# VH-VL binders against Flagella basal body P-ring formation protein FlgA (flgA), part 20

Target 1, 205 residues: Flagella basal body P-ring formation protein FlgA (flgA), of Buchnera aphidicola subsp. Acyrthosiphon pisum (p57418)
Amino acid sequence: TVQKFNFFDLNKQLNIFLKKEYPLNEDSIKIIIHTPLKKNIYCRKPDFSILSNTHNLGLINILLTCSKQHYYLTVEVQSEGEYIVANRKIPRGTRIKESDLKILIGRLDVLPNNTYRKKKDVVNRISLREFFPLQPITSFMTRPFWLVKVNQQVTVIINGNNFKMSSKAKSLSNGAQNQNIRVKTNSGKIINGIINENGEVIVSP
Below, E stands for the ipSAE of ESMFold2; O stands for the ipSAE of OpenDDE; V2 stands for 0.75 times the mean of E and O plus 0.25 times the DockQ between their complexes.

## First folded at step 8 (VH-VL; framework fv_maftivimab)

Design p4 (from k1 with heavy chain S30D, light chain D31R; at its last look DockQ between E and O 0.04; V2 from the best seeds 0.00; counts 0 for: pae E 19.9 > 2, placed apart)
Fold by OpenDDE, look of step 8:
Structure p4 (fold): chain C 205 residues (1-205), chain A 123 residues (1-123), chain B 106 residues (1-106)
Amino acid sequence: as target 1 above (205 residues)
Amino acid sequence: EVQLVESGGGLVQPGGSLRLSCAASGFTFDNYAMNWVRQAPGKGLEWVSTISDSGGDTYYADSVKGRFTISRDNSKNTLYLQMNSLRAEDTAVYYCAKSYDYVWGDYEAFDIWGQGTMVTVSS
Amino acid sequence: DIQMTQSPSSLSASVGDRVTITCRASQSISRYLNWYQQKPGKAPKLLIYGASSLQSGVPSRFSGSGSGTDFTLTISSLQPEDFATYYCQQSYSYPTFGQGTRLEIK
């Protein structure tokens, strides 16, 4: 038999559906259906699909399918949670410290895309522009700190099963921690490695 | 003019029953969820019950669940509250209130209120 | 249920004063917070919905702010007709009201 689908059930099912598509916290999201439905909706099992090709929260268009009946819904997805803002005015080119950051709780759906959620993801990065106090910080507003610069002499460590070798080489590019980088040895050989936390280039045989 | 008018209040003994009515006018009644909110003498507001626009869905506060029944007749633009097994703590002014213009999702606010009807439960 | 706590329970003020009433939710309610005004012997009147949206016909001296758990109703310049009891109400879940704030004449 077909069941009546009330707004609480619809919201619950929408939440379940949206969680599959987005990293949503069930306790922090609210769904508002803006499309007025003048008659009862009956479903055995609701099926949802996003009509707009978007990965953002906010207003989205969803197709609800109940058996052979289709409902086009405009849905507002509000989400609340922690996000990172500047605790003070931060000049461009600043290596960001933890004290430069503040955690706020508010609506995430109205924030710029890729706003940071944790301080640890922002600390030690470089600001690409000036930040104002309480300004949300996004991944596009920062870059990794360069541990290795182009033409810099670096220590290359080759880890073997039964040996460890260190040598000097010249970097061919800028590089941050855990990034791949090419270096030129004194013999002129170009090798690839990964930059560690100390600015050394680790090479695996 | 949008208007809600409650009726049916009065004095009743504990364990008794009473049926409240709310007559709506000035708006499309069957487009909106309707609500009952009560207020004990000298106390604050307490949500009692909500019924969807079509009457297909009903919701109740825990304090009245199993005792009260909300219903509506859209052909008569009337909201009802059947109150059974009444208790002293049910003594209050009962308001009918119109939900803000959300059909699905959230019944965000109550934008239109009646004048209220007094219900007194006493031996 | 979500509990709503208003502060203060009562306050005295004079005409022309700036008045602030706060409401705290026991859990996050996003922006689903409404404010009502009630005068003695009268039904409540909706002032603010959705935390900050002014209801039609309500004077601009009334404003609402907040999100999550902490909300504020502000009257920028108190008028004689503003002495009343004010209630906050969350609509994130089943409706619950604050205990009310009685605003009296000093």
Scores: ipSAE 0.000, ipTM 0.530, lowest interface PAE 12.0, mean pLDDT 87
Fold by ESMFold2, look of step 8:
Structure p4 (fold): chain C 205 residues (1-205), chain A 123 residues (1-123), chain B 106 residues (1-106)
Amino acid sequence: as target 1 above (205 residues)
Amino acid sequence: EVQLVESGGGLVQPGGSLRLSCAASGFTFDNYAMNWVRQAPGKGLEWVSTISDSGGDTYYADSVKGRFTISRDNSKNTLYLQMNSLRAEDTAVYYCAKSYDYVWGDYEAFDIWGQGTMVTVSS
Amino acid sequence: DIQMTQSPSSLSASVGDRVTITCRASQSISRYLNWYQQKPGKAPKLLIYGASSLQSGVPSRFSGSGSGTDFTLTISSLQPEDFATYYCQQSYSYPTFGQGTRLEIK
């Protein structure tokens, strides 16, 4: 009653709120409000909250709070953008190459959850099942390629200002390239490092 | 190519009437609210009127309320402004403009503009 | 109606300058503030919507900021094609425009 709001003002505020929660980037975003806000809603300080999982596309539930009044809104978030599909049939257990992947443009809100958006995030992963041409690839369909395996003896490289030292250690877990991993030295000391492309563990002093 | 093309401007006497048209192409006209915005010679922009996507809701600036009528024909992709009881202060270039978003709320930004049509009200 | 006041009304600047134009609303308008560029004899062109969102095809040297009552349009490095008149417009309620800021070459 203190702040005058009409139906169009609240709809506009909801659109702005949702576009902020789904940050604009290379994707196009379309917001459809399925629950119309009634014209005579008088709201001093409207507060919107997303009740569903954070940043999911498709149908979501929004809580509008006006002082002590709560309104539950159903909103549809549609999006179009790039996603990754198989460029050919990919047998189970394949170490995925860039040429195995194709970029398509389409509706992101109807894709399986965790569909990859960039080729770089799929390359070098291992397929956990057979992929068919044009099938969207999800993170649940792949696993990391382990460059270092648990109990494997690895070379640890320590780079100093004026020197480079190396020694041997035993890895305490499986590890992929660029992953932080713990290794145990012959003296029993546990140190952390990053796996490079050659399976060596790089430690900065 | 997305276009808005105004027509119907001209010279008219005070108290006279004039009907402006705006032909739209290159986008789905009936998904968007449409607007008229005017600019007096050498002056700034002034919003005149808005009509919802279906034509069911219309809004007017106080300066034109009761004298101007906005309408649209979605089958012809055309927006209209009927201007009655014209005054000297109505002299301006009249722009047709599309609202940015087509989901409820006709107060969004104006993302597509026509070239404008000149209306001169002079005795 | 909500009054929109731009500052300055006009300014002169050189290519490469950083230019700042401000817009003040007579009441809070949240982030419902848009910026337009208009060249002589041409229709306005949308630059910024929602206070800070850059319209497609607008160069990244343009940026917007602010909320509530005070808003700013910034051109980080002025180019020859940027000499124009700039308008702010609130879309919180019935649209109103600022009086314009004319940016001229020094």
Scores: ipSAE 0.000, ipTM 0.422, lowest interface PAE 19.9, mean pLDDT 83
ESMFold2 (binder alone), look of step 8: mean pLDDT 92; pTM 0.948

Design p5 (from p1 with light chain G50K; at its last look DockQ between E and O 0.22; V2 from the best seeds 0.00; counts 0 for: pae O 9.0 > 2, placed apart)
Fold by ESMFold2, look of step 8:
Structure p5 (fold): chain C 205 residues (1-205), chain A 123 residues (1-123), chain B 106 residues (1-106)
Amino acid sequence: as target 1 above (205 residues)
Amino acid sequence: EVQLVESGGGLVQPGGSLRLSCAASGFTFSNYAMNWVRQAPGKGLEWVSTISDSGGDTYYADSVKGRFTISRDNSKNTLYLQMNSLRAEDTAVYYCAKSYDYVWGDYEAFDIWGQGTMVTVSS
Amino acid sequence: DIQMTQSPSSLSASVGDRVTITCRASQSISSYLNWYQQKPGKAPKLLIYKASSLQSGVPSRFSGSGSGTDFTLTISSLQPEDFATYYCQQSYSYPTFGQGTRLEIK
């Protein structure tokens, strides 16, 4: 049978759709619908879609498909949760330690992109900028700690099924743990390998 | 001779896709972060995307986030930009640009630029 | 995002003039401010980085100054090849450019 839907029914269905697409882990989510839906829209089986593959916070556009009718809606997704700020002034070039960081709770949708959410993801990284107290820390403003520096002599380890060989080579780039880098042997041969926790370059034969 | 050469621009319909390439020569490509910067006709410069020296970290302007993907192949000295779900406002000359300093691994000034490749998004 | 505002938007000057262009950031960017020159149909060219450091191969008549929010680019004695559009760009955070200053011949 044909069931008539009014404006408020569609708003409820939109809210349900969006809360399903933005699950509430430890973060709180608030949805604000900016586009008023006309009361005379009749839609027996509304189909909502977010017009981006990423579930961005802030202002987003929603496509409502109602049989062959298409409606474009503007919605604001606000989120609140934990994020990482500087606990003190952090000069450029600092190897960041846990005491340098503070957890704040606030609006995630207004933070700079790639703001860190957990202290563990920031500890031991190198600051690329001076940070001021209470400034959000982003991954753009940090880099990993380098275990290998360009032109550094490194130990190359070749692991076979039943053997382990080592030699010395010169690194052609800076590199962090688990990064693939190129090294130049004493004979001039260039080898690719992966940096382990000790700054050694592991090569699979 | 230090050089960056973009390719892959052209005319594409809204909603379409395009892949840009930037061939690098004359410097150690794998030591530097790389960038895409665009300029709409008659308008100013707009940063689009940055990729770290290793390719492990990527960053995007809000205007392209979720639609564009930056990547690099350090063995081929090549930077890429995959552009999906293109819109009329993406029409611009796209430049690849090298970040200045490898000593800090920094995303600072753009010291070397390519000549650009034109992308036109029109029905 | 950090907004960069250039002043003036355009400027008319004669060869030999001393020219200044200003750039203001919406928040402190320390000294992470770069200047570029762009001629019609050409890619931008880096002139100044970190507010005051002259890029290699750039004539010494170009200089930069400032820190915090207010920055200037100075051309001490304008040459015919200096007529171009000039952009400031902050590199403290995700890069943003000023709207440009068109330097025209009087």
Scores: ipSAE 0.465, ipTM 0.776, lowest interface PAE 2.8, mean pLDDT 87
Fold by OpenDDE, look of step 10:
Structure p5 (fold): chain C 205 residues (1-205), chain A 123 residues (1-123), chain B 106 residues (1-106)
Amino acid sequence: as target 1 above (205 residues)
Amino acid sequence: EVQLVESGGGLVQPGGSLRLSCAASGFTFSNYAMNWVRQAPGKGLEWVSTISDSGGDTYYADSVKGRFTISRDNSKNTLYLQMNSLRAEDTAVYYCAKSYDYVWGDYEAFDIWGQGTMVTVSS
Amino acid sequence: DIQMTQSPSSLSASVGDRVTITCRASQSISSYLNWYQQKPGKAPKLLIYKASSLQSGVPSRFSGSGSGTDFTLTISSLQPEDFATYYCQQSYSYPTFGQGTRLEIK
């Protein structure tokens, strides 16, 4: 009786590994092995490790270890999903509005690193360069909108349990909405707070 | 006196690594974006990298992206440039430069420069 | 990337001369143009920022003008210390520099 041994299903095992390694949407991932195994191997306990220093999608190098044998694999991880592009030509220095943005669906693995996936992450940021229509927008192409500038006089609001107190202070740094900032009061005291949408510094005792 | 002083340059083989440092004095270091600009021998100026005042944002030229890492320690008033996978074309004097603080462009101009440190990549 | 082209690449002039250097951008950069001076073996020095703003400590004989794609640096009366290489730099996008203009003694 010729015992039929099940060969190692590399595709299945690799998919399992990659799903664990990458927080990816399962429905949008396609894995292509560029260096398939030439021979059927028997691997009871496969061990995978990513050799690439990047956790990015696209081409990655993977080491498969089966007992004492090592296999080097080149794998392409394709992913499809939503990403953000410029809806129109956007000049440098523009405070980006939602209407300036468009959502496209396509291959994420071919996009520049750090491409925005949600409009909410781009809205109210400042463009650092001119954007062309349908150009993908990355975090390196925008900066926060500075509501507070260094040495600017700001309103500090102290929220107590049953009271609100406002005073004036000088900012010690630039700050955007929802960022922590240090301010120097007129008495010379340095306090920390969070910048709100109005450019005020909210301090909680 | 406002001053920037670079260090860490030297001779390195292709594929090697170097870490540059820039010590700042005479101004509030943490209030300004900082930059690296390089100049190959007998050539012009090339922007390399920028880091925001807080270090929260970093920017790189395409020629160095993925190989160089800019960082800063505001407590030490020091700017760094980690250079990996160095190539012959990376040979240059590397300048540390302070950004001119514009209202809407912290890195638009460079008003203070260090003396530069020479990096030579050669086999 | 935005390409910056300076003209001329080299220029010979005499003390007292009026000198003009031009810089052209491959696309409009509004007024986001800076000028630097560099002497041999020294770091660049900021002269003009935002096309026409004179940097503190820079002599008034230096001036900048232009907007969009065409910019000029003018030295009204050349002094001995002004012989150097000059660079334009755009800040409309990621910084790029012109190739430089070497100003030499005639």
Scores: ipSAE 0.012, ipTM 0.515, lowest interface PAE 9.0, mean pLDDT 87
ESMFold2 (binder alone), look of step 8: mean pLDDT 92; pTM 0.947
OpenDDE, look of step 8: ipSAE 0.000; ipTM 0.504
ESMFold2, look of step 10: ipSAE 0.463; ipTM 0.769
ESMFold2 (binder alone), look of step 10: mean pLDDT 92; pTM 0.940

Design p6 (from p1 with heavy chain A109Y; at its last look DockQ between E and O 0.01; V2 from the best seeds 0.00; counts 0 for: pae E 21.7 > 2, placed apart)
Fold by OpenDDE, look of step 8:
Structure p6 (fold): chain C 205 residues (1-205), chain A 123 residues (1-123), chain B 106 residues (1-106)
Amino acid sequence: as target 1 above (205 residues)
Amino acid sequence: EVQLVESGGGLVQPGGSLRLSCAASGFTFSNYAMNWVRQAPGKGLEWVSTISDSGGDTYYADSVKGRFTISRDNSKNTLYLQMNSLRAEDTAVYYCAKSYDYVWGDYEYFDIWGQGTMVTVSS
Amino acid sequence: DIQMTQSPSSLSASVGDRVTITCRASQSISSYLNWYQQKPGKAPKLLIYGASSLQSGVPSRFSGSGSGTDFTLTISSLQPEDFATYYCQQSYSYPTFGQGTRLEIK
């Protein structure tokens, strides 16, 4: 049995195919076929394959195979959602505050890769360069704020089942909040812990 | 024009106290960490203290820890250094310096400096 | 603390010369190294930050290189206004400065 594909059928099949291949939000994506197609395409066993090497949004190339016939399709995958931009001019080296950020809703597929989607992921990070107002912020444009630096004396908190111990130690590296860090105690022992919001090293036996 | 102006330096006896001030202008003072760096006569530069933009975090060199206190009043665009239990080795020109980046940033450097104020500790 | 050692402590050169100053850290500081210029009776001036980034307004004849423990400040063609004392400073930990390099006219 030969299956008849018209533009609508093809679009439906592409949507199904792309939704399986890409972890996309179904409610926020739009697929546009840019390749002009004949009104009717006949396929016995239609097969789709992505020719792009990356799973990026935007323009992708798809190969439609119908028996011995190959159709090269240019398809645009649009996605909408929230993303984070600078609310003001932000100088390089700024510890970013929530008020420095703005949430916009728009096309995600046209944004730079790794654009932040949530304010919580950007707040308290350091800008690596100057941001202009309404500029999308990406993970490559920021770094963690160091709460602990190498050779810094830090408070180590050891949480036991029925006790809490506090002591001082020297950090062996820089570390940001929620990062693992090694510290050297006054006795010379090296222990591992996690840096909390106060720059303390939390150790769980 | 961005400017830092130190004041409060002078002659003081060992064990005495002195309070330095640094008046900032030409930039949003409250957005930047501020620093004190000193230079003994004919010697190199020595970091003394740093205070975060909000004043919530303070850091000190071991040589002054427990004796000096850095503070700031963002409403007055002024940085302070309270120096207690002064010693002869504290004799130096004291510079206030603006951090370009926030404290503990990758590029924690001082892009703006005051003219300095001389502190002499002598009996 | 991280100790910074500059070499040489003093250097004599002529206008037009290529000058190189070295700074060594007691431990790895990645690229957290800055260079300052200080003229007599004046405050230090920032030249280079992040080991190799030129500060705005600084002539292109100044350049910085290095990573880890060894760093270099280079003046490609020395100008009369470049005779001064130069300091390296690490920002990997609590700020510490090198002892300085005095560049004098030959």
Scores: ipSAE 0.015, ipTM 0.574, lowest interface PAE 7.3, mean pLDDT 87
Fold by ESMFold2, look of step 8:
Structure p6 (fold): chain C 205 residues (1-205), chain A 123 residues (1-123), chain B 106 residues (1-106)
Amino acid sequence: as target 1 above (205 residues)
Amino acid sequence: EVQLVESGGGLVQPGGSLRLSCAASGFTFSNYAMNWVRQAPGKGLEWVSTISDSGGDTYYADSVKGRFTISRDNSKNTLYLQMNSLRAEDTAVYYCAKSYDYVWGDYEYFDIWGQGTMVTVSS
Amino acid sequence: DIQMTQSPSSLSASVGDRVTITCRASQSISSYLNWYQQKPGKAPKLLIYGASSLQSGVPSRFSGSGSGTDFTLTISSLQPEDFATYYCQQSYSYPTFGQGTRLEIK
């Protein structure tokens, strides 16, 4: 357990830690260490952790724990990659289509949190506000398109190995494609199922 | 200005010993790891040894382990290399080099170099 | 041991040329690669660290790129003072250098 770490060893361990947390991928990543480790820190059982609850881009704080001693580091994570913007003015309440969207390449670390990265994740969603041309689109600016509405009569499909049944029920909530939803039969029984492309509720064993 | 000045090179017989010194000035010597890098005549660069800022940790290339000893005296701003059991393949210019520690991935690269001192091992 | 292989071993070029020197690592070293310039009878000088970061005082005609195993040093418009030998060095583990690339006047 007697392990001596100096600035040589601790900076190497910091580099290894950062390589694991920010691996190279399709996005360009550049890390700038603003507060390097002190030169002569003796550190028994060093442990690095990111203080943010999410791995945000931009300025982040890292905690080094050395037994009973704590050290705080600031690093800057810069990233470049693809993100989704509005291709035109989009009124509130619009069901978004692919032609409404444009892909740009730019600095991801300066964008609003939860900016969409792929068109497929935005298509068919409903705008919750007006979007302006070239405005980055975030998940907070959209909602799912509801295939099933509260109190809507829906077809329930029950699949068996050699038998297929269908019935009618009322939905107990709004629901989008592939979402689990609760429905109530005329007898009052509550059934859970998954909404398909057609707004039908598929029940499986 | 930041400077590193090596001394102690010379001609020695195989099996002999030499002690190299590197005098540092213009920076806080005790804050940095220090290194020896050598270059055989007409050949490329080869890392030899590294010593931590306090002197508590030392690292050696496999080619010199057990024969060379790196040390430092932080009160005199001086880096040393004791070379024993010298071989013909140790013939090289020996450079003193400072590690840089203020940027990502920096502690193993060498931002300041001395002028070098020549060590010749021959019969 | 991480071996570093430079290409070419020697290169002849004229002032004003764009030149490219490559360095290949025997295993991935992420972006932990540095470039040095050495003139005859002189100590090496650091040019680029971390694959692409320019050392203070180095002219902007020098640039570095690459990650993983393949790295490139580029001089955009060769100047008379750029004729030298160039070395790459990995800092992913204990240091190792490439064999060098001599850049000579054509």
Scores: ipSAE 0.000, ipTM 0.411, lowest interface PAE 21.7, mean pLDDT 83
ESMFold2 (binder alone), look of step 8: mean pLDDT 92; pTM 0.940

## First folded at step 10 (VH-VL; framework fv_maftivimab)

Design q1 (from p5 with light chain P95L; at its last look DockQ between E and O 0.01; V2 from the best seeds 0.00; counts 0 for: pae E 17.9 > 2, placed apart)
Fold by OpenDDE, look of step 10:
Structure q1 (fold): chain C 205 residues (1-205), chain A 123 residues (1-123), chain B 106 residues (1-106)
Amino acid sequence: as target 1 above (205 residues)
Amino acid sequence: EVQLVESGGGLVQPGGSLRLSCAASGFTFSNYAMNWVRQAPGKGLEWVSTISDSGGDTYYADSVKGRFTISRDNSKNTLYLQMNSLRAEDTAVYYCAKSYDYVWGDYEAFDIWGQGTMVTVSS
Amino acid sequence: DIQMTQSPSSLSASVGDRVTITCRASQSISSYLNWYQQKPGKAPKLLIYKASSLQSGVPSRFSGSGSGTDFTLTISSLQPEDFATYYCQQSYSYLTFGQGTRLEIK
């Protein structure tokens, strides 16, 4: 009787682990083990942990624990997908339009962190710097469009259970839609609220 | 006088948590993005985190993402850094820094710095 | 991510010398490059912002130049108080610092 040994399938187990660790589409990722095991090992209950300080795609260090033995692996996680680039030269301070953007398909793991994946997330934002054609755009390179500016007079709406009140106040900072902002009323009181799509400050009692 | 004063640093075991504070004075705190920058002993500067003026946007270095949380209370002119799951490599002087105010509210340069607070992660 | 590389890592100079420190970005960062000075036991101090703009209160002997990937900090005539560590920092995409340049007295 030939004894069948259950060899540990590192590739399979690693794929399972990484799929759980990274919310990635299964069809869009490729895993490359740069430091494969030199010999076949028996591992009944494999335990993986990421040693890298980064939770990003690309080159990562993984610790495989099998019983009392530890194996250090270098793994490259490649991912392909859509990302957003500048369709043309975009000057600093531009309110970005959809026509300013282009979707490219390529390796995501080599792009800057927080590169936009969808046009809808970039449209109507303001460019903080000049973009060159085909340059990937990240969240750090843009800011929300400010509906309210510092020292601007704004309408404050107080929503009660059975009433709605409006008043005027002065903004103490810039603010975009859905952002918290402080305003100073005519009486000198400082109150907090949230900016709505109309540039009004909504205050809940 | 424009001033930033950090506090909350200390000794903590690996896996532990700390919360740093930065008290701002001498400028309109709510008009500026704020930042944390750290420096390990004998090493260079490392950006940790940035928060926008209103707190609506937060950014983190990959090395701390998922473990650290930056926040601010503009009513108290205070910046915070919640540090969880601390590691030995997190040992550093942590600086609070004010962003230089550009026309478009960029986070580009840090013109005002605190004195720093030391965080030591050791067993 | 954008990596910043400074050159040299350290140098020795004398008072009165012209000193040049370089910083290279792994990709173009336009003019979004800042320079800081740090003395032992002290917080960093902003010297130059946006590649060439001199921060208020900084002596005119300091100057910055460059665009794209290559940048330079120049001290036209070194003074005793200028011996320190200098850092470049890009702000084009997120924020990253160079490894620093230690300027020592010869």
Scores: ipSAE 0.025, ipTM 0.582, lowest interface PAE 5.0, mean pLDDT 88
Fold by ESMFold2, look of step 10:
Structure q1 (fold): chain C 205 residues (1-205), chain A 123 residues (1-123), chain B 106 residues (1-106)
Amino acid sequence: as target 1 above (205 residues)
Amino acid sequence: EVQLVESGGGLVQPGGSLRLSCAASGFTFSNYAMNWVRQAPGKGLEWVSTISDSGGDTYYADSVKGRFTISRDNSKNTLYLQMNSLRAEDTAVYYCAKSYDYVWGDYEAFDIWGQGTMVTVSS
Amino acid sequence: DIQMTQSPSSLSASVGDRVTITCRASQSISSYLNWYQQKPGKAPKLLIYKASSLQSGVPSRFSGSGSGTDFTLTISSLQPEDFATYYCQQSYSYLTFGQGTRLEIK
């Protein structure tokens, strides 16, 4: 498909820029231009940029540079999609189960920062405070469930092409599944490995 | 709250002309592409024409090219369709429709529709 | 022009049935497909945009799926108010509607 557009129509050029910066994905994206470009602005080669280091949702500011002239635009990026809320009152310190969670559809741009989008990312985490029914759950409200605790004796598994070896070591820190962790052997040697689902530390030779 | 109201339909002889109007309210009209869609009696929907938010770009179905002209007046929140050289096959209810996404010119879902105005082309 | 062909052209079903309507494009349109419902004497109503996104205020029993050339609209448990004509519409290159699918009471 070949897109036709008039390069002298700055609103068309702004739309192309925004389409690149906010590509379609699982979520619905609606963009509202609060300060539309006036037709009397001539700009043969416009340069649009977002005045932020991140491409945040909600109200954003866009700088249009036309040669040496600068124009400031306010644009609202609304997004709708799935997010995770508590399905019941969840006491502080709870190891979260899937049944504790509910998926809602709504405006993502008005949710607290770092609200979870998938149940799988919340299940087995520990609540750091009390959650109320239908409260959005953020990453700041949870911590990893520790499979390995500091000073815990752990099994170290070394997988080779044709072999599997195991030994014992002590963990030097708390660790969750899939986390890289340092362990100390009886001889004092420090080894790095990744924690599996069983609390074992997997090392590649 | 958000509303589109068409007017200007009626009975016209073949070869005649009509101008349809669509009054918009409840949204920032100048931020959205606008559309005309028609439906012949007992038939399906047929896209007729689209105009960009600024009015700088217009698009037409092959069946109406050269005969119909879409336009808009953003200061009056009004969309127009000038229909010339009308034919019996142009007999339809004409709907005004708002594009869902004002940024994506090729991503045109129609989220708000008027109730339509009837155009009859008959001898 | 991209032609949109709906199947079936008409369908009889009972309240509570699961209903599936298919829309085929003459060439790939990625996911630029929308679904509308129209009742007699009324304007069309947007149900689904971008193949699978549910429009605000549309009941969750409606769903859309597909990409490329083949798309489906599904009503998981048909309600009395769902008897209507359904149209698909592509917006990949200009705009084209399917011919419609009339959903009637059995």
Scores: ipSAE 0.000, ipTM 0.424, lowest interface PAE 17.9, mean pLDDT 83
ESMFold2 (binder alone), look of step 10: mean pLDDT 92; pTM 0.944

